# Ledger of designs, part 349: VH-VL binders against q9vpl3

Target 1, 224 residues: q9vpl3
Amino acid sequence: RGKINIQRPKAPHYERARVVAVTQPKYPELPKAKSCFKTRAERTQQQQENPYNEIIAREVRNWLDHSRLVAFFHLSSITADDIFRVRVQLHKQNLHLKSYGSKIIEQAVKNTRYEAIVPLFHSNHCIVFSPDPEKTAALLRIVRRVPQMVLLGGIVEETMLSRNQLVAYAQMPGLHAVQAQLVQTLSQAPGHLIQQLQAHQNSFVQVLDVHAKNQMNEETPKST

## First folded at step 11 (VH-VL)

Design db32 (framework fv_anetumab)
Fold by ESMFold2-Fast, scan of step 11:
Structure db32 (fold): chain C 224 residues (1-224), chain A 121 residues (1-121), chain B 111 residues (1-111)
Amino acid sequence: as target 1 above (224 residues)
Amino acid sequence: QVELVQSGAEVKKPGESLKISCKGSGYSFTDYWIGWVRQAPGKGLEWMGIIWPEDSYTRYSPSFQGQVTISADKSISTAYLQWSSLKASDTAMYYCARDEGIWESYYFDYWGQGTLVTVSS
Amino acid sequence: DIALTQPASVSGSPGQSITISCTGTSSDVGGDNYVSWYQQHPGKAPKLMIYEVSNRPSGVSNRFSGSKSGNTASLTISGLQAEDEADYYCSSYTSSSTPYVFGGGTKLTVL
C-alpha cells in the first residue's frame, strides 16, 4: 500500500465539558425526580430519536467532514463476495466504501448544506469516501468493473457535483485544471445540480431495464 | 517507462491450443485494465475483451465470448489470451493494450508490439 | 454491421487540412466524452492520437485535433505531412454489453 491507510476519520474535537458534581445536601433525592427521568426517556423515544442512529449519523458526519472526495452510487443486487473485492481494491487507493440506511443519512445531513442529497438515498445505495480528491480517476476506473454500482454524483472539496461534473473532474490531468473545475462548479445553482442527479438516476434505471429485457429476450439456456 | 511486451509469433494447425502473453512493466500492473485487440490480415481493429488483473474480472466482446479466454497472473505482471482449439479464421495479429479510461470512457494509451498467429494446415 | 461509420479513404496534399468523421448513435458517440482516435502505420501497433474526444496524449503533434457535434466525432489533421499517411481508427463506448467498439478505419493518402 503506497497510500496512508485511513479506516475512519478522527472524531471532531468537542469542547471539554467540566462536569463538577453539584453538591446539594439541602435538596435530597425526591422519588418524583426519579419518575421524571423515566418520563423524559419516554419523550425521547416518542420523538423517534434513536441514540444508536445518532451515533452512526455522527460517524457519517465525521466521514463527510474529513473527506475531500465523496461519491454517491445507486447499488443494484450484488453478492457479499463481489462487494468485498471492490472494497479491498478501493482501500488500496485510500477509498472507503460505506453503506448506511437512508434514515441515518437524513439525520447526518439534516440542517446542513447537503440536506438536498437525501432523495438520492431512497433506493439501495453506497458511498465512497476519501481524503484525496486526486483519487477520483482511480475510483471510477475501479467501479467500472462493477455494473451494479451506478454513479449518481458526489462532493469534492465540499462542492456538490453532478455525475457528469464528477466524471469531467476525474478526466482533468493537473492540479491547476482541477482547481479551475472547482471554480466553475462552485458558481452553479444547487437546484439545477439535484435535478441533474435525479435525471441521471432515472435515465440509468430505464437503460438498465431495457438492457435486462434485451438480455432476457436473447437468452437461450441450452442443456447438455 | 511504461512498456507492454508480447510473446513471439506462432504458427499452428487447426484444432491445436495456444496461449500468448503480454507482460507489463514500468507501472502498477493491477491498477489498469488490459485489453486484447484482433486485426485480421488487411482488416481493421476488433476489440476482443478486457481484464482487471487484480481479481481477473473479464469482459468480452459478444463476437469473442466463448471463443477465447483472457486471464492474468498479477504476480508476474502478465496477461494471457488463449484458445482451446484454433481455427484458420483465427489467423490475425493480436495486440494487448493498457486501458487508462475512466467510467464509460475507454481508451488504450500503451500498446504491445503485437503477436502474429498463423493457423494453417 | 459496423457500429461506428468512417469513410474508407481520405486524401490530401502536404500542407492541407483534412478531416475524418466517425458517426455513431446518441448512446455512444453522441453520449459523454467516449471517443478516441488511433493512428496505425503498416506493420506497426496502433498509437493513441486523441482520447475523450479532444485530448492529446503527451508526444502527439498539435496538428491533430478532435471534436464532436451530435452523433459525429471528427479527427482533423492540419499541416498535412507525408508521415501522416496511415490508417486511422475511431473508438467509442457503445453499451455495457459491448464497452469497446472500433470504427471501420480510414486510409489517409498524402497525394
Scores: ipSAE 0.461, ipTM 0.733, lowest interface PAE 2.2, mean pLDDT 79

Design db33 (framework fv_anetumab)
Fold by ESMFold2-Fast, scan of step 11:
Structure db33 (fold): chain C 224 residues (1-224), chain A 121 residues (1-121), chain B 111 residues (1-111)
Amino acid sequence: as target 1 above (224 residues)
Amino acid sequence: QVELVQSGAEVKKPGESLKISCKGSGYSFTDYWIGWVRQAPGKGLEWMGIIWPEDSYTRYSPSFQGQVTISADKSISTAYLQWSSLKASDTAMYYCARDEGIYQSYYFDYWGQGTLVTVSS
Amino acid sequence: DIALTQPASVSGSPGQSITISCTGTSSDVGGDNYVSWYQQHPGKAPKLMIYEVSNRPSGVSNRFSGSKSGNTASLTISGLQAEDEADYYCSSYTSSSTPYVFGGGTKLTVL
């Protein structure tokens, strides 16, 4: 089985899969001279990037390029059955839940306007993509069912939004959301988003503590 | 138009079981959370719990965990609140309400008319 | 535990402006835009008046407005009318042990 055939079922549509298939991985090689001279750069040997990671990173970039809604979540331990139920509910709303390693996400957003978000994905996480930004409300109502998924923020119409800003966007009617989006595009900077996301990490710790306490309370009656 | 219609008033004795209903109409029932709110005679509002009708996922207030069961039947757009064994202290007005909230913003935009439950010997 | 504190009663005359406070903690009222307000007439179900601190549902008079400062949210009713006489409840999401909590309620009396 080729990489192209494996990746095609996961692509949003045929055109995106074709773009990934045509783009060849670049494997950096350093030519070695037969000289006795060794430069500082040659002594500081850099690890070669895995070409397969670059292929997956391009898939992530294709999702980002063709999705007008992207939502980022921290994901705690969850059963396969539970995540499957959530994926089915999300898919009915044209919402696509994906999980990628932190290294692949870093590689995907490197040299893009979204590079600043990378440090927040060093733990377990997942991302939801959709071509339809009007589905933000549907996404966030479904996610309330999943205490293991904690909203960090997202990207709507190429604008990075904090958790609170994404929630506010979800509450707006379509026309007002477009107008608010124009204002947000003018006022928001990537650095400001990172500060807001770090503040929400404190809330994330509290949510996990509450979840643990709720889980303990639920287990007690079952044992009896 | 959106409407939540609750079952009629109930008079029960301690130890009896009871199941009251809340039927939603005029909207997609599985797209909204349904909450239950209690109001004891002359007292304020007290949140009991919520249910996601699409898969019947529930969350309870700690005060009501193990005291009541919330369920839903999406085929008939109906949510339920039930007790296995009623106590006199369960005497109250019970409201169901639709939650229009997003993520961590909870608010009830449409309310049922209420079901009065009286538990006395 | 009572998470949200409201005054038991407030009173005013027709045409006046009154304010009802709702005080919580940094994990509920003081956090994000979690606060909503409900009006309840005797013998009736509650009605949503304000959601997410300051937003009004369609059909709610612009005489009703909401705001917050720190851990205290406020419902303000301007141009007070006889039909405003009711019980008012604040509510909020909370990140403690339960996702939702109500205030104790405030009885508004109009002459």
Scores: ipSAE 0.620, ipTM 0.799, lowest interface PAE 1.4, mean pLDDT 79

Design db34 (framework fv_anetumab)
Fold by ESMFold2-Fast, scan of step 11:
Structure db34 (fold): chain C 224 residues (1-224), chain A 121 residues (1-121), chain B 111 residues (1-111)
Amino acid sequence: as target 1 above (224 residues)
Amino acid sequence: QVELVQSGAEVKKPGESLKISCKGSGYSFTDYWIGWVRQAPGKGLEWMGIIWPEDSYTRYSPSFQGQVTISADKSISTAYLQWSSLKASDTAMYYCARDEGIYSSYYFDYWGQGTLVTVSS
Amino acid sequence: DIALTQPASVSGSPGQSITISCTGTSSDVGGDNYVSWYQQHPGKAPKLMIYEVSNRPSGVSNRFSGSKSGNTASLTISGLQAEDEADYYCSSYTSSSTPYVFGGGTKLTVL
């Protein structure tokens, strides 16, 4: 557009600014400091070097290592009130809904057996953790309340499961079925599993987008 | 044991309001979805909608959206189906059922005995 | 609403096997494991016989089995008995925002 062409690339003449003293009196109030502009490379490096990200990454790693159930969801736009209601319901079942930035997840799982999950988190996402894999059915029944949460897959007893495999696991009644499911899942190739998880994510997002657009062409739904 | 007990038969005139009930017992009421299914005389089953009793979140079949209201009172383990203004075409048997479905599936493992609603002048 | 397609009636003799079909589309029957089957005796509430295509609830005879191929699900009853005489309904969930639908029903007569 050419706004860069007319924008001044340099600060005002230093010599003139130095000669003129500030004439307007300053108040004792502390106004918020104006942000200093930095290059994109400098901003990106500062984000990667944030020490708080490493602390949170360790927390995520601990959740992954000590949870026998981990479920991954794509998360579309949702109100704070709706997600809070779901979080409370999940917590009653010892299910812990967490949301972390993709960079934090990448740092948490890098060089671990969980590294394969990173591609799932390039878009909006959330994760549910639990020490109790028997709560998978309760989890999946509760999340039907949240059409914005789309199941991508999960990890049960350190075994990666696709969406369909996690749903099948939830149908199994008790300990003996867990052993049968584990044997069945051991034949799953990592590359094939990742492709399956990403395909389901894309298909569900497309279906939801089409439905939302069709809904906009009709009267506003009465139930919200 | 698990059971769903529905309110008794109703005979109404067109234009009247009605609210029928379905009381769950023998299980944790707020852990399962409750669905409503209609069956007109001599015809098949029609799914109307479902409710999550913990927060009364509802989903309706498009053909019943705006025609009926589904609600629940978790303190007395009861779900409701109501009409603001009945029509003769609302004459049917109405079933409530517990949904044991997981995630994207819906299936009803326990059913109420049904409430017959007759609407005539 | 568009119902799933079932034959209006089917008949068999005691001890035989019969199959009831349920035809839909790729977004319901042909999709994931969405199909359920219900048995209804006259004047009674429906009873779940099969869920998620082929799973049998506790208390349902092993004579009942479910399967699907493409857009058609099937309920098979082996060793047919007089007590099996009832109406049978298939049902399926459709993707996320579409309704849960029932088939038109099939009357099974045991001759």
Scores: ipSAE 0.589, ipTM 0.787, lowest interface PAE 1.6, mean pLDDT 79

Design db35 (framework fv_anetumab)
Fold by ESMFold2-Fast, scan of step 11:
Structure db35 (fold): chain C 224 residues (1-224), chain A 121 residues (1-121), chain B 111 residues (1-111)
Amino acid sequence: as target 1 above (224 residues)
Amino acid sequence: QVELVQSGAEVKKPGESLKISCKGSGYSFTDYWIGWVRQAPGKGLEWMGIIWPEDSYTRYSPSFQGQVTISADKSISTAYLQWSSLKASDTAMYYCARDEGIYTSYYFDYWGQGTLVTVSS
Amino acid sequence: DIALTQPASVSGSPGQSITISCTGTSSDVGGDNYVSWYQQHPGKAPKLMIYEVSNRPSGVSNRFSGSKSGNTASLTISGLQAEDEADYYCSSYTSSSTPYVFGGGTKLTVL
């Protein structure tokens, strides 16, 4: 009504805020006024908390050193309930699902034989550890129920394997001699294998993009 | 001997609620998934959803999410399939079936005899 | 749509062998050992005949065998008998949001 304020909307809230600010002389107190910013002391305190990262990194190194099976997965959006169910099912098979930040993984594997895996962890990821490489088949059977977990590759008996090589290993019977022969054959090309693992991750992203575009094309209405 | 026994045939009107049952016996009920599969008259098999009876964790087919509720009562080894409001298009044979809980190759090794649900006015 | 493609019908004579195909994609049939086969007689529940492409449950005749090549799985019935007359459904796990998919079914006629 009236058109008096058409170009300049009145803000009663602004005037009220100004009155409140004037009547509370303690509000802009310097120590509390800077509560939105990290002080020098707070930055130093946060840096001093970094030693906890070394404890977690040491835990990761311990898992890597004592696991004869390590599998790496890309992890898409998944509910806490769903990942909990997966973790429980894996644990029944002596398979241990762990998730660590990329910074911690890098710190854990720096100057070790595993340093080459760091590029696999640029996006959301999780790792499954087991002392028993015979459980590779059980692992792959379980993760088939979890489309949000995409196998990138792994390490079996200290040998890095691509997704296809890990799948092939899983299909072998639990005969140690046959499994050792496969691992031995693959142990001679770790540099090339890292490129294969990274290419596999990139190929998966491309396949998802193509699939999404194909789904979009297929959703043409029946009566068009 | 493993068996799944389903509740008897139902004749309902559109808009009515319904809950059908599937009772497992001869095995550890909480160690296996129970799935529900629909078969419309003269048509093939359609998966609806599954439940893990130990904690009632469920997964549904996108086509049936929000249309039905799957539940289980582990104390009596029984799974349920429920509709809040039936439609004529819900007329079908409904099967429950058991899936191995530990490994992930999805197949149903034992099936219930089926419950025929007819929705007519 | 039907997720897996099967012929609508196949026929054979007693004593012959027949094969039923099931075609999917690389994410289901063409993946790992995901394929199972079910037999359904009119008015009865399905019965598992083959699981994980080629394995038979106890109590299933060795006349039934399964195999796959690429994105196509096959159920073969040798020494065909009158009681084999039924509908046959293939099924596969899939890595999509729908973990179970079924084929459209194949009606086997004997004689």
Scores: ipSAE 0.006, ipTM 0.443, lowest interface PAE 10.4, mean pLDDT 76

Design db36 (framework fv_anetumab)
Fold by ESMFold2-Fast, scan of step 11:
Structure db36 (fold): chain C 224 residues (1-224), chain A 121 residues (1-121), chain B 111 residues (1-111)
Amino acid sequence: as target 1 above (224 residues)
Amino acid sequence: QVELVQSGAEVKKPGESLKISCKGSGYSFTDYWIGWVRQAPGKGLEWMGIIWPEDSYTRYSPSFQGQVTISADKSISTAYLQWSSLKASDTAMYYCARDEGIYEAYYFDYWGQGTLVTVSS
Amino acid sequence: DIALTQPASVSGSPGQSITISCTGTSSDVGGDNYVSWYQQHPGKAPKLMIYEVSNRPSGVSNRFSGSKSGNTASLTISGLQAEDEADYYCSSYTSSSTPYVFGGGTKLTVL
């Protein structure tokens, strides 16, 4: 044993390290460990709590007003690198991938013809905007490299389209007249379209269940 | 005119490496997926995998994952299919094809002429 | 190892109509408009004949038509001609571990 020097004893440093270790949760970090895009959505939710919430809602309305193509996606876990590469590729085609919290979306579309889309955004989502509806085919071909992005539907020329209708629109010849004709045809029954969007949401849940089971089976050895 | 031109026939021994090519022309190469399809002698078509040339993102059939490597060089509009170690069972005709499909509707509109790979002792 | 089910062979006489079936599951053929059909003559690359169940590419004869009911897709060739003699393959997107599958192929013989 020796005498303790008057030099700082280091005890505060040691105690601080122990306190940090004890206060750090050892529970699974499932919500925080999810995709970078979900992290961005969470940051967007934090921004909704600040006093500039109304400005962001007006910005979303401006995007809707100036975009002739709007596509809605469900987004599951994805790496930061992957989503960044997709954003760059989309931007080259004048396609703008945005993430906004559900409350901002609700505020932006409230009292508009698009208010019916709000239920689609209660889960993790993203939206692609473009002033050029002929880029729909380019958009859907690019998003094929992102199995985590699942198409829910969209808006073309201010007309709400289901997933299948948006895909059909993308497959049409690049003639403006033919595309305009399809949009007019698809807009004949707004009430029926809302039912189709909800039905596709239910079908999407079934597809996600199958996909999750397939991924689990691929990652985990078969049990005996 | 849209065209996919594949490299010439190859005769190899088991254990040798091989890289075959598929050059696209007459279209924007980075705007379309390129798929690889195998056809063993007297047998049907088997999908091997697909590549997005813009960033070389690939998806493989489970049967071929780890057996082959698909890559692309967008600067010369060329896709590749490569083996590190060939087996006699790799003897087949290999086709590259451009995927014009949108979202979940995969289909190949233009096909290369095929590369015959023969692996024998 | 997983493939769509096609008959091994089918035959017809010139001027007649024949149909080739392609049976899968609800996750591929029975899903959305996932089905395409290819024609292959001996020693040649396949040629797209039908895409998205029923659409024909530019340059494909209107004698070729596609349809589906449930988990079975069909390719119908009307006004059968000698040059139609070939192998025909169906294919489909699938949500399983492999995103694309082919049928086993059907040899069409024109008598």
Scores: ipSAE 0.620, ipTM 0.810, lowest interface PAE 1.4, mean pLDDT 79

Design db37 (framework fv_anetumab)
Fold by ESMFold2-Fast, scan of step 11:
Structure db37 (fold): chain C 224 residues (1-224), chain A 121 residues (1-121), chain B 111 residues (1-111)
Amino acid sequence: as target 1 above (224 residues)
Amino acid sequence: QVELVQSGAEVKKPGESLKISCKGSGYSFTDYWIGWVRQAPGKGLEWMGIIWPEDSYTRYSPSFQGQVTISADKSISTAYLQWSSLKASDTAMYYCARDEGIYEGYYFDYWGQGTLVTVSS
Amino acid sequence: DIALTQPASVSGSPGQSITISCTGTSSDVGGDNYVSWYQQHPGKAPKLMIYEVSNRPSGVSNRFSGSKSGNTASLTISGLQAEDEADYYCSSYTSSSTPYVFGGGTKLTVL
């Protein structure tokens, strides 16, 4: 019957992190080395720059540059056997499930149009790549059955999409041009989104009507 | 045109088994979720579960998990709701409805006419 | 248990406007565009009236409009007509184990 104490924070790990931060040991600044030699800090930085990390970062950039569909997921605890089964199902659809460390992803996308994705990778994550954006629906059908993988968003035809925008893209019928127009529309400010989607729906209906009439004409049996 | 046609009304005794059906037509059956919604006499709508007909993947409401089985036969565009042993509390109108949610459900755009199930005490 | 809270009944006269509220949580009604509304006449199946908070299916009168603020969604019926007398249910999507949750329903009486 007593009042709930709202002043006590409900995020214990944050309070704990604060305590650890203020009690951390302070190290004195080391004297600077002679200028004709690299400092210890500079040598340590060079030592931490692993050539292997740059090779993998280039691999990630190649996947980003050559994939017309990229989907980002949060990954909860999952067994190696379970993730392997998911990877096999995805591979059959030309969908490539990859996992990279956050530092490697940051290195790969730094100073690129994809830099905005870095915050998505501060927790456990994975990425699915495909050269074929028409596989977005197949991707989402497969991962819907994997509760450990939670869709965060993606990139389709070089356009960054939120979770809801990517889901909306997948629900469009498989006319490439119409889906590309939807992607462009979904990247717009919300103030114009509904009118633009309605305009694209009208264009889509017109495209379908033209295709239907063309199919009817092609299917018309000839007298011979 | 899109329509969902459900099987006819049923009158059963407690302990009997029952399987009711929902047939979709006028659309690609395997591209839409089919959900089942219960409405007890004089009460509101209650979601029971959904099925993805392409691979028969199902999700149930926790209150109906283990109480019913949802299945589908994509070759005849039909979804099913089944009880192994009916209870008087199963007396209700049962609706099927479709959802286009490719990743997750959003809303039901077309509904079947409903199947009234009456279980005598 | 009912997941979404609606008033049990509302009433109005022909030509008036009425509003039906639907209150949930941040993971359903308060989330992105998850709210739908259904109309049910006695002895009939429900009919979708509003989806994704404010969109109308073809064939639904523009007298019906939807909106939301925070964790509360609203269905507004303007120019109330006798045929609007029905039960109205809100529904919201959530990514949980129960992706479809319904409100308890509101009986609209046109006096």
Scores: ipSAE 0.036, ipTM 0.502, lowest interface PAE 4.7, mean pLDDT 77

Design db38 (framework fv_anetumab)
Fold by ESMFold2-Fast, scan of step 11:
Formats: structure tokens, C-alpha cells, sequence
Structure db38 (fold): chain C 224 residues (1-224), chain A 121 residues (1-121), chain B 111 residues (1-111)
């Protein structure tokens, strides 16, 4: 804040300095700090409300709202050529492979029923969207040949499914309605997927505690 | 109605090439994996590899990588197992089998009758 | 080499129950539910008896059941019949490597 060691370019004569001190001489007021500078808290709030991030988050929300099939994957290192080939193969089946930053995913699902998926995106990830849940089998057949993409789970007809439940849904022969009923049965039978996802959040808290105990608090400098 | 029909028994000499076949019928051939399993005389089952017929994507057991070639012709619903140069140690019964797994290999639900390959001088 | 461990032989009398074990690692038998069991009569192709640890395909007798505890899967045959005399193989997916491994096989003798 202050310039403790700054030397003034002009030092008045001592006799004159005493007169000046009595009259409290001032230079013209500097522009208001609030118009040119912001506190750390104000910068943090501005970053959270970034219009650019909200535009992308709206795109993600639109995909979630209009897709009856959403599949979540962990993504290991993969070449641009390989991921492009996968994207093309998926596109032919009306399957849309997208990657978004974790902060944008968090903003997109904030205050929605899907907020529990955020922990899935703390590492490298990608998402496949489709308006057609009957494409689940086609999706898994394509991704089976891509070892860098590991299925974590998904959402079918607004129901969150674990990896094994989504695989079971894809394996089932028959009409879409029958598969939808299976989805509901599978999601209700074994506890709650939301509770399982929340367990991942609790594991993250344990990781955070280890990080804190290692005293890595100085990673973020106080000066900007 | 689902069946896998394999080619007939073969008697070959070391150094000869061979290609055996497995024809699927009664199902959508391109929607299932075809695996090849070897059984040496009096021994157990050994997985050799699998193929996805839609695009001929293959995966091999490390023991058989480079020793055999697995291929498929989806227009005639047929998978193949091929050797460029047979050895006496290749004498075995060879089975083809259908893998039901969509995302990963789970199990072989239907098996071919087997092709006996005998390699002797 | 044998990827999954099975006893070489097991025997029982008609009407008895027997169990065949299949031991792997935490990355195969101990991991996902991808254990399957096959029956093979002499000179015949293997037949799927159990898939995904405990499920029976259509046409398999309810005398055959499967289970798993930790790294060991088990095939149990109740009410043994002479026609059950065969070789039995377990198989599992391995999540961290090659997709398929077989056990060494167990010869069931019905005395």
C-alpha cells in the first residue's frame, strides 16, 4: 500500500516546511483507488462472475438440458490425431465429444441436480452428449477401442448411473422404454449414486487435509 | 439360431501357411467380438486374441502377438485365424467364440465346434 | 503359464455337492464382476455355465451356481450327476491389462 522508502523529488526549506505543515498542504487528489485498483476479495468476486466463463457454462447447461444421454470419462494422454478420429466416429452416431475446464463445469451445474458430478472433473476428463439414449451401446463400442478414455458413469433420461449400471443398460436388448425402466431399477436398487459421488468429495477433503499438513500454503503469492 | 461354424480339420507340414475360418449366423455379426481360443492336446484353454468385425480392430494375447493374424470379412460374416509359417508346436484345437461384451470382454456365450490343426513332418 | 489358480481335480459321488475355486488378484477376480465359468466334455467345445460371477445363461441347470469372495470365485454344483463329469475353466477380465485370462482347469470326476 504505502511507499515507505520513496523519496520525494522536492524537499522544501525547513522554515517553509513548518508553515506548510501548519496549513496541511496537499497535492491534487489522486483518482479513486476503487476505479483503478481492486482488493483481492473484489478480484475473486469479479473472476467468479466472468462473462466469458458464463457464456461457456451456458453452452454446457444447454448440452445437459437437451441430451438424454451424457457419459463421463477420465481422459489419459492422447494424440490430437487419435482424439480427432474418435470424435469423427462418435459424430457419425450423433454422439458429441466435449471437453470443458473443471471451473466451467462447476459454474454450469451450480444450483442444479447435477452439482454432484463436479468431483469427476478434478482430473483430465471429457464428456459425450447425445439426444438419443439408444446410442449408449454404439458409444461404448467405439470407446472400448480407446484405452485412453475410461468410463466413469453417466446420465440417461435424467437418471445418474454408475459405470456398471450404464454398461448394463447398453447390454440390454429390447425397446427403449424397457431400457428406461431398467435404468430406474438399477439406480434405485444399490444405495444412491449421489451418495457414492459425495463419498468422492469426502475423499477429496482427505487429500486437501494432507496438502494442508504439508504446509504448501505459500504456493499462491500474496503480491500480484 | 445363433451359431458359429468353423472350417474342417487341417493336416500340415512345418513351414506351410494356413488360414482357418469361423462363420457366424443367426445374429448381427458386426455387433459382437469374435475371439480365438487355443487348446493344445491334453492341455487347458488359452486366449489368443479378439476382433471387432465392424472395423477389424484386433487385440492379441502377448503370447500370440506376431505369431498369428486375426482378420474378418463382415460381408460374409466370417472371421479368420492365419499363420504364415506353421510349427509343430501349433498342433492344437482352435475354437472361435462370440464375446457378448459391448464395452469390454465379459464372456464367450457361443462357441464354434473347433478346428483341429495337426502339424507334423 | 496359468493366469488364474484352480485345483487340478475334484471328485464327488452322485447326489453330493462340490465346489471348485478360482483364485486371482485384486485387478481381475477381486475387481469387477467379470468372472465366468465354462464346462467342457471330452472332444467337445466349451459351454458357458456362469457369467458375471453368478448369472446363468438360458438352458443351464439351476444346480450350477457361482459366487465370489475377495480374490476367489467359486463354482458350486449341487446334486451331482454323471453327466457333470467334465473339465471346468474359470475366466476373468483384468482391468489393468490384457482383457482375458483363463484358469488352468479342474477335472471333475463323478464316482
Amino acid sequence: as target 1 above (224 residues)
Amino acid sequence: QVELVQSGAEVKKPGESLKISCKGSGYSFTDYWIGWVRQAPGKGLEWMGIIWPEDSYTRYSPSFQGQVTISADKSISTAYLQWSSLKASDTAMYYCARDEGIYEPYYFDYWGQGTLVTVSS
Amino acid sequence: DIALTQPASVSGSPGQSITISCTGTSSDVGGDNYVSWYQQHPGKAPKLMIYEVSNRPSGVSNRFSGSKSGNTASLTISGLQAEDEADYYCSSYTSSSTPYVFGGGTKLTVL
Scores: ipSAE 0.039, ipTM 0.511, lowest interface PAE 4.8, mean pLDDT 77

Design db39 (framework fv_anetumab)
Fold by ESMFold2-Fast, scan of step 11:
Structure db39 (fold): chain C 224 residues (1-224), chain A 121 residues (1-121), chain B 111 residues (1-111)
Amino acid sequence: as target 1 above (224 residues)
Amino acid sequence: QVELVQSGAEVKKPGESLKISCKGSGYSFTDYWIGWVRQAPGKGLEWMGIIWPEDSYTRYSPSFQGQVTISADKSISTAYLQWSSLKASDTAMYYCARDEGIYENYYFDYWGQGTLVTVSS
Amino acid sequence: DIALTQPASVSGSPGQSITISCTGTSSDVGGDNYVSWYQQHPGKAPKLMIYEVSNRPSGVSNRFSGSKSGNTASLTISGLQAEDEADYYCSSYTSSSTPYVFGGGTKLTVL
């Protein structure tokens, strides 16, 4: 033990601070109102402790309503360091990676046009939001680096797209009228699309888990 | 405007080390994968591997895994291909290329001019 | 390395149409839109001619077109010109342990 640094646990604290700084929602810098934003936010969270899920569900709905691009992924076991690196790369492209519990997602989309997405979140998942649908190609190029994230589908301009339809959308050169027509012709009824993805996912999840486990056991360095 | 410029031709002896370079310009270097492709004299194209410059994540062809090292320095928009010990069979033209592929497809839209590596005694 | 199957050579006369085939498996060429085509003139770097089976980059003549049927992709060159004389390589993404493969190449002769 004389050879081991006793203060080693401080390293996780520094790493956590970095993750928190990048992943925390950006709030307005202290409102003009007399209310102290920090203490006000703490008081509001305390008062809403029992309906806490409703507050986060409202946040999710705001992301859905204000994002022209939403992409859904199955997320296998991944290290905090790896997900942080991906989140930073995505943020550079105005792409915001979020993870929410399935019950919070269900509460957020209940009685909305997005209710059909709920079955996608009964297993480990994450969502990427962006106000810019032209970033779909950049998103998919970055995610190709992350075998633990598997594309399930998405929403572009309020139209639900399958995995293949979202990839096809990303490949189109930027003539807005042609892209609008493509989105319309590629779209399918949300319920039918989600049911197809979920049915295949049930047999595929075990294969993905085995594949991910095999990849994690490989000692091939990513850079030498 | 998009351009990949590779280092000059190299003549080496077996057992020597070598590191060749590929500098990207005219685009955001960290937003695209860089691939390396080998072409032996009078032979076809062989994919060696790719690198994601933002974090230096690499993926190699099984034929080249452990034989070469691919790396990148994003501060100078440069990718590298390196050998610890060259063999005569490493004599080839080496190309770097930018991967414009989206998700599960790979294709190269811009190619470097090539670096000829000759290994002889 | 797993190579895609191309004919070693093909020939045509100026103004004619020629087709180069590229045969793979259901996990590469026969999968989704994974096929690309490259043109290489002697002593020069390859140039992308077709990507994702049938798409042309800006600056590539519409005389070049791509298609596929099952496990075989095809590059068609219409209105053949002398400057089309080059080596042509097909390539495909694959989900196997070799994630990207090239064909053996086809030498196109114009005369």
Scores: ipSAE 0.560, ipTM 0.781, lowest interface PAE 1.6, mean pLDDT 79

